# VHH binders against Uncharacterized protein AF_1994, part 13

Target 1, 207 residues: Uncharacterized protein AF_1994, of Archaeoglobus fulgidus (o28285)
Amino acid sequence: SVTVGHTTVYYTNVPDAKAEVLAGYLQEEFGFTSDTDILLSMSGNEYEVRIPSSYSSPSEVEESFKVYFALLASRVSEEVFFGSPVKLVLVTHQNDELFAVKNQYSFEKAGRVFVYFKGVDREQAFNLANYLESLVGENYDWDVIFEQSEGVYHVVPFVGINDASELTPEMENSYQSMATELEDVLGGDVVVHLVNFEGYEVAAFEG
Key: E = the ipSAE of ESMFold2; O = the ipSAE of ESMFold2 at other seeds; V2 = 0.75 times the mean of E and O plus 0.25 times the DockQ between their complexes.

## First folded at step 4 (VHH)

Design t7 (from n08 with S106R; framework vhh_h_nbbcii10_fgla; at its last look DockQ between E and O 0.63; V2 from the best seeds 0.00; counts 0 for: pae O 3.1 > 2, unsure alone 63.3 < 65)
Fold by ESMFold2-Fast, scan of step 4:
Structure t7 (fold): chain B 207 residues (1-207), chain A 124 residues (1-124)
Amino acid sequence: as target 1 above (207 residues)
Amino acid sequence: QVQLVESGGGLVQPGGSLRLSCAASGFTFSRTYDYALGWFRQAPGQGLEAVAAITWSGGSTYYADSVKGRFTISRDNSKNTLYLQMNSLRAEDTAVYYCAVKLGYRYTHPFDYWGQGTLVTVSS
């Protein structure tokens, strides 16, 4: 096993160096203050990472955590395992499965703006991340999904309002301007979709 | 550069009240992008404890069980200032109080910007 901070990774059929990188990554991501045991294995070309929680049953896992966990799988894939397939499994302290996700996206970032992308160029994702970081600064935590469908670029920033009734005029003006500006940045038609932390769409803005 | 400056601490008798202020500079209380503001405390010889937090919209507030019903968190966007109104103070509330800001949101990520703290002493 390897330990970084309070995170100990037990691993089978995985290089020591990758287990150590994972231990450090999860220690920083979750900020564990109590000794935490992570199980890491590989079957074929897929890495499985089992992460313990204080939850006792699947119904206790919050929707916002499930969304977060799915995005985390893509970051672990890219940043720890060179883009190899990853399955993250949330488990009880007895190692019983509560919730599992697989990576769905490639990943780019600028500062703390994280862009999860599929079906677009990595350079476009990097340009999007830098554009968004220029609006909010290097220390703003932001998750954004970036895809292409039907000849249109879809940019999906996660926001902290629950529904359209919480949308301020300042938000409406800012996100409409963003949609318009992104058509120049990305080189095509853009729709910006505001999605809350539970994964529900709140509003959409066309450039 | 985000800077937070606390004020309003001091000596108060049990059962008394204090209002702490946190003046923010280097960012503006926005109604466009997400942020959360919070109060944390550290009693002598103890670890850091979250006390109260408020989101930019003002719609979500958090309070530690030890202060619920006694403390109120609020903000004044025109003054770029966060407040903690502390009522019915107890000896156990004696601590250095820190304000902190989190810009944006990512599940489980901590507050990154901190003030230097203000001491509150509750003693007869």
Scores: ipSAE 0.524, ipTM 0.741, lowest interface PAE 0.9, mean pLDDT 89
Fold by ESMFold2, look of step 5:
Formats: C-alpha cells, sequence, structure tokens
Structure t7 (fold): chain B 207 residues (1-207), chain A 124 residues (1-124)
C-alpha cells in the first residue's frame, strides 16, 4: 500500500508509482481529514478505483454527486492513468457498491476551469479553457463539457441555477455574447448549453 | 485578489441583536458568474461550523438548525457587502464569526477565501 496524507491506496497488479499518484490526486481532490482506504486494481485493460463513503444505500447518493463522480472518472483517467479506461466505484465502509461510473471524456484545464471533451481536438479544448478562464479568472471553479456533433460545437458549462426562471437579462446577455465569441475562438458554429449541477439543461444560446 | 473583512462583532447580552458585515474586494457581488457567500463560526475549543450561506442569485439559502429563525443572511450588491443579522442571541452563539466566498462551483471544493474573523460574545 501507499499513503499520501490521509489517503491510503491498496493495490494489485498496478505499479507503485501509479498508486502513489492516485493517492495524492484523491487526497487533494477530496481533502480527506480522516484516514481513508482506497482499493485500486486492474481487470483487463481497465483500472478500478473503489472509494469509500458514509452513504449507506444507493438512494442516498444525490444526482449532483453522481454527475460530479462521472466527471471525476474522466479526470482520473487522464491525470493518473494517461487516458486509460477507468471505473470509479463509490462504496460503503463495508465495500458494498453504491454507484459506479466509467470515464467518458478527455480532459484539459486552464486555471481551475476544467474542460471535459469528446469528438474535438485537444487544441480546441485548450482554446476553450483559456477563453473561459479569461472571463472568470484563474481561481474560478468551472466544469464544462465540450463536444462536437453534426458540425456544431456544443459547450456545456455547469451553472448554479435550477431552471430558467433564475436567469436575469444580464446573465442571458453574457451567455449570448459568450456563444457568439466562441464561434471565433473555436472556428465554427457554437451552441452554449447551461446545465444545472444535476445535468439538466436550463437554457441554450446559439452563437 | 479576493479579500474579505468582517466587522460588527462585540459584547451583547442574551436576547439581544447584532449585525455583522463583511466587506468584499477583488470581485463584485453583481457579477454574472456563480459564487456563494457564507458565514461560519468557531466557538472556543470547538470546530468550525457553517452558519448561513447564500448564492449569488439569492435563490438558495442555507441556515444551520441552531440559528434558523433567529439569523438572516443578506447582501447589498451596491456596497459589495454581506450581512448576518443575529437576533435572539444566546450564550451558545459566542464565537469568532468568519465570512467566506466560493467562486464558481465544483462539488468537493470548499469555500477558499476567508476573512480574519470578528468576535461575538454573548454574556450577561
Amino acid sequence: as target 1 above (207 residues)
Amino acid sequence: QVQLVESGGGLVQPGGSLRLSCAASGFTFSRTYDYALGWFRQAPGQGLEAVAAITWSGGSTYYADSVKGRFTISRDNSKNTLYLQMNSLRAEDTAVYYCAVKLGYRYTHPFDYWGQGTLVTVSS
């Protein structure tokens, strides 16, 4: 096993160095203040990471955590395992499975703006991340999904509103301007989709 | 750089009222993009407790059970200032009170800009 801070990774068929990187990554991500045991293994070509929690049943896991956990799987795949397939499993302290996700996206960042992308070039994901950081600053936490389908770029920032009734005209104008400016930044047609932390779309803006 | 300065603490008798202020600089409350503001407290020999929080739109507020109905969080965007109105104060409310801000949102990321705190003492 290997320990970084309060995070101890117990691992099988994985190099010591990768287990140590995982321990450090999860310690930083979750900020564990009590000793926490992570199980890491490889089955076929997929890494499995089992993360304990205080939840006692699947129904206790809120949708916003499930969305977050799915994005985390993509970050772990890219940052710890060089893009390899990753399955994250949320478990009870008795190691009973509550919820599992697999990485769906590649990952890039600028400051604390995190861009999860699929079907687009990494350079464009960098350009998007840099553009968004220029709007909000280096210390703004922002998760953004970035995809292309049928010739259109879809930029999907997570926002702290639950439905369109919370949008002000100023917010709408700002996101409309973003959609328009992103067409120049990305070099094509853009739709910006605002989603809440449960993953539900609350508004869309065509560039 | 984000900076937060609390004021308005002091000595007050049980049952009294006090209003705390938190002046913010390095960002504005009227900005388009997400943030959350909060009040936290730490009583002598105790851990840090979240007291109240408000989102930038004002559409979601949080209050600890121990203060519901007695404390009110609010803000004044024109003054870039967060407030905590504290009514019906009890000895148990004695603590150093901190304001905090979180820019944007990521599920596990805590409030990461903090004031230096202001002491509230509730004593007869």
Scores: ipSAE 0.449, ipTM 0.715, lowest interface PAE 1.8, mean pLDDT 90
Fold by ESMFold2 at other seeds, look of step 6:
Structure t7 (fold): chain B 207 residues (1-207), chain A 124 residues (1-124)
Amino acid sequence: as target 1 above (207 residues)
Amino acid sequence: QVQLVESGGGLVQPGGSLRLSCAASGFTFSRTYDYALGWFRQAPGQGLEAVAAITWSGGSTYYADSVKGRFTISRDNSKNTLYLQMNSLRAEDTAVYYCAVKLGYRYTHPFDYWGQGTLVTVSS
């Protein structure tokens, strides 16, 4: 096993160096202050990472955490395992499964803007990340999904409002401007979809 | 660079009131992008405790159980200032109070920017 801070990774069929990188990554991501045991294994070409929690049943797991956990699987895949398939499993302290996800996206970043992309080029994901960072600065945490469907780019930033009634005129103006300018940045038609942290669309803005 | 400066601390009698202010610079309160503002405190020999927090929309607030009904978090966007109104003060409220800001949101990420702190002492 390897330990970084309070995170200990017990592993089979993976190199020591990868287990150590995972331990450091999860220590930074979760900020564990109590000793936490992570199980890491590889079967075929898929890594499985079992992460304990204080939840005692599947119904206790918040929808917003499930969305977050799914995005984390993509980051772990890219940042720790060079894009390899990853399954993250949320477990109890007794290692009972609560919830599992597999990485669904590739991942790019600029500063702390994180772009999870599918069906678009990495260069375009990088351009999107840089554009967004230029708007909010390098210290702004932002998760954004980026896809292309039927010739249209779909840019999906997660936002802190829960429904359309919280949308302000300032917010509408800013995201409309973003949608328009992104058409130049990405070289095509753009729709910006604002999504709350539970995964529900709040608003959409066409470039 | 984001800077936060607290003020309004001092000595107060039990049962009294105090209003803390946090002046922000390098960062403007806005209705466009997400951020969270919070007050934290640390009593001598104790860990850091989250006291109150408010989202950029002002629609969601958090209060620690120990201060509910006694403390009120608020903000004034025109003055770029966060406030903590502290009523019915008790000896256990004695602490250094810190203002903090988180820009954007990612599950599990901590508050990024912190003030220097202002001391509140509740003593007769």
Scores: ipSAE 0.428, ipTM 0.706, lowest interface PAE 1.8, mean pLDDT 89
ESMFold2 (binder alone), look of step 5: mean pLDDT 79; pTM 0.805
ESMFold2 at other seeds, look of step 5: ipSAE 0.337; ipTM 0.656
ESMFold2, look of step 6: ipSAE 0.319; ipTM 0.630
ESMFold2 (binder alone), look of step 6: mean pLDDT 78; pTM 0.804
ESMFold2, look of step 7: ipSAE 0.348; ipTM 0.659
ESMFold2 (binder alone), look of step 7: mean pLDDT 79; pTM 0.808
ESMFold2 at other seeds, look of step 7: ipSAE 0.237; ipTM 0.585

## First folded at step 5 (VHH; framework vhh_8pnl_2)

Design b4P (from b4 with S101P; at its last look DockQ between E and O 0.56; V2 from the best seeds 0.00; counts 0 for: pae O 8.7 > 2, unsure alone 60.6 < 65)
Fold by ESMFold2, look of step 5:
Structure b4P (fold): chain B 207 residues (1-207), chain A 120 residues (1-120)
Amino acid sequence: as target 1 above (207 residues)
Amino acid sequence: QGQLVESGGGLVQPGGSLRLSCADAGSTFSSYYMAWYRQAPGKERELVARITSGDSTNYADFVKGRFTISRDNAKSTLYLQMNSLKPEDTAMYYCARVRYPGSRFGYDYWGQGTRVTVSA
């Protein structure tokens, strides 16, 4: 096993160095102050990471946490395992499975702007990340999904409001300007979809 | 994630009032909302109040209308007005950025806190 801070990774069929990187990554991500045991294994070409929690049953896990956990799987895949397939499993302290996700996206970043992308190339994801960082600065946390379908770029930033009734005119103007500018940055038609932390769309803006 | 700076704590008698402040730089594009949490000795850290970028608020049941969370965009400051304070409100109070709240998993980034003591 390997320990960084309060995070201990017990692993099989995985090199020591990768287990250590995972331990450090999860310690930084969660800031555990109590000793926490992570199980890491590899079967075929997929890494499985089992992360304990104090949830007692699957129904207790909030939808917003499930959204977060799914995005985390993509970050772990890229940052720890260099893009390899990853399955994250949320478990009880008795190692009973509560919820599992597999990485769904590739991942790019600029500062603290995180772009989770599929169906577009990494250069476009990097251009998007840099553009967004230019708007908010290097210390601003932002998760954004980036996809293409039917010749249209879909840019999906997560926002800190619950529903459409909370949109201010200033927010609407700013996101409309973003949608328009992104057509130049990405070189095509763009729709910006604002989603809340449960993943529900609260507004959309066409470029 | 930057540094949050809380202030305004202190010693107050039961029934008194305090106003807590938290300095943070704002942006038109918000990827999180702001909250106040508290932690009394030997207790779990608990949500006190939450405010979104659209000024929608949510309060813990124990607040019972005694506290008000607010923000001032011109000053880039978050506030917690605490009235009718009781000895059980004695705790460290923390300002936080909250993005993906989970009820039983690690908390988001925290400030260093400000102490509120209600006694004597």
Scores: ipSAE 0.248, ipTM 0.590, lowest interface PAE 3.7, mean pLDDT 86
Fold by ESMFold2 at other seeds, look of step 5:
Structure b4P (fold): chain B 207 residues (1-207), chain A 120 residues (1-120)
Amino acid sequence: as target 1 above (207 residues)
Amino acid sequence: QGQLVESGGGLVQPGGSLRLSCADAGSTFSSYYMAWYRQAPGKERELVARITSGDSTNYADFVKGRFTISRDNAKSTLYLQMNSLKPEDTAMYYCARVRYPGSRFGYDYWGQGTRVTVSA
């Protein structure tokens, strides 16, 4: 096993170095202050990471946490396992499965703007991340999904409002301008979809 | 602790008021929620109030209109105005930057805390 801070990773069929990187990554991500045991294994080409929690049943896991956990799977895949398939499993302290996700996106970042992308080039994802960082600064935490389908770029920032009634004219103008400017940045048609932290779309702006 | 620094706690009489502040030192406010939590000795930490970047607020049921959460984005500062304080409000009060609301895993970033004591 390998320990970084309070995070201990028990592993089989995984190089020591990767287990150590995972331990450090999860220690920093979760900030564990009590000893926490992570189980890491590999079967075929998929890594499985079992992460204990204080939840006691699947119904206790909030939808917003499930959204976060799904995005985390993509970050772990990219940052720890260089894009390899990853399954994250949320478990009880008795190792009972509560919720599981697999990575769905590649990942790029600029400052604290995190872009989770699929169906687009990494260069485009990097350009999007840099553009967004230029708007908000390097210390603005922002998760953004980025996809292309049917010739249209879909940019999906997570926002801290619950529904459209919280949109001000200034916010609408800002996101409309963003959608328009992104057409130049990305070189095609753009729709910006604002989603809340439960994953529900609250507004959309065509470029 | 984290980058969050609470202040404004102290000793106050029942029925009195306090205003807590939380500075997010060296950083701009996130698009994520900000929140106040409290913890009395021997009890679990509990949510007091949270606020979005758009100023929408949510309060724990026990607040019953006595507390008001607010923020000043220009100063990167979160506030909790506490009125009509009662002895049961005695606790350590923590501000937090919440990545995703509703987490029970403890993913909130905590400040060091400021003590509020309401003496009978």
Scores: ipSAE 0.012, ipTM 0.311, lowest interface PAE 8.7, mean pLDDT 83
ESMFold2 (binder alone), look of step 5: mean pLDDT 76; pTM 0.772

Design b4T (from b4 with Y107T; at its last look DockQ between E and O 0.79; V2 from the best seeds 0.00; counts 0 for: pae O 3.1 > 2)
Fold by ESMFold2, look of step 5:
Structure b4T (fold): chain B 207 residues (1-207), chain A 120 residues (1-120)
Amino acid sequence: as target 1 above (207 residues)
Amino acid sequence: QGQLVESGGGLVQPGGSLRLSCADAGSTFSSYYMAWYRQAPGKERELVARITSGDSTNYADFVKGRFTISRDNAKSTLYLQMNSLKPEDTAMYYCARVRYSGSRFGTDYWGQGTRVTVSA
């Protein structure tokens, strides 16, 4: 096993160095203040990471946390396991499964703007991340999903409003401007979809 | 600038009022909620109030009727108006940018805090 701070990783069929990187990554991400045991294994070509929690049943897990956990799987895949398939499993302290997710996206970043992408080139994802960082600065936390379907780029930023009734004229203008400018940045048709932290779309803007 | 800076704490008598302020150089893109948390000695941090970029508010059960969260868009400043203060409100108060569920896992970004002391 390997320990960083309060995070101990017990591992099978995984190199020592990767287990240590995982321990450090999760300690920094979660900020555990009490000793926490992570189980790490590899089966076939997929890493499985079991993360204990104080939840006692699946229904106690908030929808917003499930959204976060799904994005974390993609970050762990890229940052710890060099893009390898990853399954994250949220468990009880008795190791009973509560929620599981596999990485869905590749990952790029600029500052603290995180772009989770699928079906587009990594260079395009990096261009998107840099563009967004230029708007908000290097210390602005922002998660954004980026994919292409049917010849259209779909840019999906997470936003701190609950529904469409909360959109201000300033927000509408800013996101419409972003949608239009992104057509130049990405070289194609763009739709920007605003989603709340539970993963529900609250607005869309065509470029 | 990317740092959260709280102010307005201090010593106040029971029944008194304070207004806390938090400067946030955030963007019109509204990628987070704003919130106030507090932490008394020996206790865990707890949510006091939360506000969306569209001014929808939520308050902890212990607060309703006494505190008001608000935002001044022109000044990019978050406020917590605290009335009818009680000794139990004595704590360090933190401004936070909040995303996802946050409280069980560290998904929030916070400032250094401002101290509120309520005593005779």
Scores: ipSAE 0.476, ipTM 0.743, lowest interface PAE 2.0, mean pLDDT 88
Fold by ESMFold2 at other seeds, look of step 6:
Structure b4T (fold): chain B 207 residues (1-207), chain A 120 residues (1-120)
Amino acid sequence: as target 1 above (207 residues)
Amino acid sequence: QGQLVESGGGLVQPGGSLRLSCADAGSTFSSYYMAWYRQAPGKERELVARITSGDSTNYADFVKGRFTISRDNAKSTLYLQMNSLKPEDTAMYYCARVRYSGSRFGTDYWGQGTRVTVSA
């Protein structure tokens, strides 16, 4: 096994170096202050990472946490396992499965702006991440999904409102301006879709 | 930006009031909720109140209408008005930027805290 801070990774059929990177990554991501045991294995070409939690049943796991966990799987795939398939499994302290996800996106970042992308070039994802960081700075936490469909770029930032009735004129102006500017940054037609932390769309802005 | 600056804590008698403040420059892109948490000595941190960028609020059951979370966008400031204070409210109070409900993993961004002491 390998330990970084309070995170210990027990692993089978995985190189020591990757287990150490995983331990450091999860220690930083979760900030564990109590000793926490992570199980890492590889079956076929897929890594499985079992992460213990204080949840005691599947029904306790909030929908917004499931959204977060799914995005985390993509980050772990890219940052720790160089894009390899990853399955993250949320477990009880008794290692009973509560929820599992597989990575669905590639990942780029600038500062704390995290871009999860599919169907677009990595260069475009990098351009998007840098543009967004230029707007908010290096210490602003922002998760954004980025896809392309039928020649249109779809940019999907997560926002701290519950529904469309909470959208302020200032948010509308800011996101409309962003949608327009992104057409130059990305070199094509853009739609910006705002989603809440449960993954529901609350507004959209065409560039 | 991104720096959280808390103030307004202090020593107060039972039944008294305090107003906590938190400076948060944020951004008009509104990528998170704001919240107040508290932690008594030897206890786990617990949610007190949460507010969205659209002013939707949620309160812990123990608040019982005694506390009010609010925001003044012109001053970029989050508030917690605390009335009818009880000795049980004694704790360190933290302003937080909150995303996703499962904060048990410690992914939220926290301020330094301000101490509230309610003693007879």
Scores: ipSAE 0.482, ipTM 0.743, lowest interface PAE 1.9, mean pLDDT 88
ESMFold2 (binder alone), look of step 5: mean pLDDT 79; pTM 0.797
ESMFold2 at other seeds, look of step 5: ipSAE 0.326; ipTM 0.656
ESMFold2, look of step 6: ipSAE 0.356; ipTM 0.656
ESMFold2 (binder alone), look of step 6: mean pLDDT 79; pTM 0.801
ESMFold2, look of step 7: ipSAE 0.369; ipTM 0.687
ESMFold2 (binder alone), look of step 7: mean pLDDT 79; pTM 0.797
ESMFold2 at other seeds, look of step 7: ipSAE 0.466; ipTM 0.743
ESMFold2, look of step 8: ipSAE 0.398; ipTM 0.704
ESMFold2 (binder alone), look of step 8: mean pLDDT 79; pTM 0.792
ESMFold2 at other seeds, look of step 8: ipSAE 0.321; ipTM 0.653

Design b4W (from b4 with F29W; at its last look DockQ between E and O 0.74; V2 from the best seeds 0.00; counts 0 for: pae E 2.5 > 2, unsure alone 63.9 < 65, grease 26.4 > 24.2)
Fold by ESMFold2, look of step 5:
Structure b4W (fold): chain B 207 residues (1-207), chain A 120 residues (1-120)
Amino acid sequence: as target 1 above (207 residues)
Amino acid sequence: QGQLVESGGGLVQPGGSLRLSCADAGSTWSSYYMAWYRQAPGKERELVARITSGDSTNYADFVKGRFTISRDNAKSTLYLQMNSLKPEDTAMYYCARVRYSGSRFGYDYWGQGTRVTVSA
């Protein structure tokens, strides 16, 4: 096993160096202050990471946490395992499975703006991340999904409102301006889709 | 986007009131909720109240109508009005930018905290 801070990774069929990188990554991500045991294994070409929690049953796991956990799987895949397939499994302290996800996106970042992308070039994902960081600064946390479908770029920032009734005119104007500006940045047609932290779309803005 | 700075804490007698403030609470891009958390000595931190960018509020059960979270968009300031204070409310109070609800491993950004002491 290998320990970084309060995070100890027990591993099989994985090089020591990868287990150490994972331990450091999860220690920083979760900020564990109590000793926490992570199980890491590889079967075929897929890494499995089992992360204990204080949840007692699957029904306690909120939809917003599931959205977060799914995004984390993509970050772990890219930043720890160089894009390899990753399955994250949320477990009880008794190692009973509560919820599992696999990475769905590639990942790019600028500061704390995190861009999860599929079907677009990494260069364009990097351009999007830099543009957004230029608006908010390097210490502003923002998760954004980025895809292309049928020649249209779809930019999907997560926002802190529950539904469309909470949109303000200022928010609408700001995101409409972003959609328009992104057409120049990305070199094509853009739609900006606002989603809440449960993953439901609350608005869309065409450039 | 900037540093979160709490103020308004202090020493108060049971039954008293305090208003906590947090600068830089507003978000142009509305990419997070705002919240107040507290942490008593030797205890884990806990949510006190949360407010969305659309002013929807949520309170911990122990609040029982005694506290009110609000914000003033003109001043870019988050508030927690605390009434009917009890000794068990003694804690460090933090404002936070909150990304995901129900996260027991949540990804939040916090200020430095302001101490509230309610003498027995």
Scores: ipSAE 0.379, ipTM 0.684, lowest interface PAE 2.5, mean pLDDT 87
Fold by ESMFold2 at other seeds, look of step 5:
Structure b4W (fold): chain B 207 residues (1-207), chain A 120 residues (1-120)
Amino acid sequence: as target 1 above (207 residues)
Amino acid sequence: QGQLVESGGGLVQPGGSLRLSCADAGSTWSSYYMAWYRQAPGKERELVARITSGDSTNYADFVKGRFTISRDNAKSTLYLQMNSLKPEDTAMYYCARVRYSGSRFGYDYWGQGTRVTVSA
């Protein structure tokens, strides 16, 4: 096993160096202050990471946490396992499964702007991440999904409002301007979709 | 990590009032909720109040109408107005940026806190 801070990874069929990178990554991500045991294994071509929690049943797990956990799977895949398939499993302290998720996106970042992308080039994800960081600075936390379908770029920032009734004129103006500017940055048609932390779209802006 | 800097804590008698402030660099794009948490010695950190970017608020039951969370977008500042303070309100108070609320993991971003002491 390997320990970084309060995070100990017990592993099979995985190189020591990867287990150590995972331990450091999860220690930084979760900031564990009590000793926490992570189980890491590889079966076939998929890494499985079992992460304990204080939840005692599946019904206690909030929808917003499930959204977060799904994005985390993509970051772990990219940053720890070089894009390999990853399954994250949330478990009780007795290692009983609460729910599981697999990585769905590639990942790029600028500062703390995190771009989760699928169906677009990494260069375009890089351009998006840098554009957004230029707006907010290097220490601004922002999760953004980036996809292309039917010739249109879809940019999906997460926002801190619950539903469309909370959308302010200032938000509308800012995001409309972003949609317009992104057509130049990305070189094509753009729709910006605002989603809340439960994953529901609250507004859309065409460039 | 942009720093969250809390201020306005201090010593106050029961029944008194304080206003806590939090400077929040990087709030212009509404990409998170803002919250106040508190932690008394030997106790778990607990939510006091939360505000969305659309000004919807949520308060812990123990607040019972005594506290008001608000923000001033022009100054990028979050406030907690605390009235009718009781000795059990004695704690470190933290400003936080919160995404994916409801989590029991430490993915929130926190300031260093400001101390509130309520004693006769």
Scores: ipSAE 0.404, ipTM 0.696, lowest interface PAE 2.3, mean pLDDT 87
ESMFold2 (binder alone), look of step 5: mean pLDDT 76; pTM 0.776

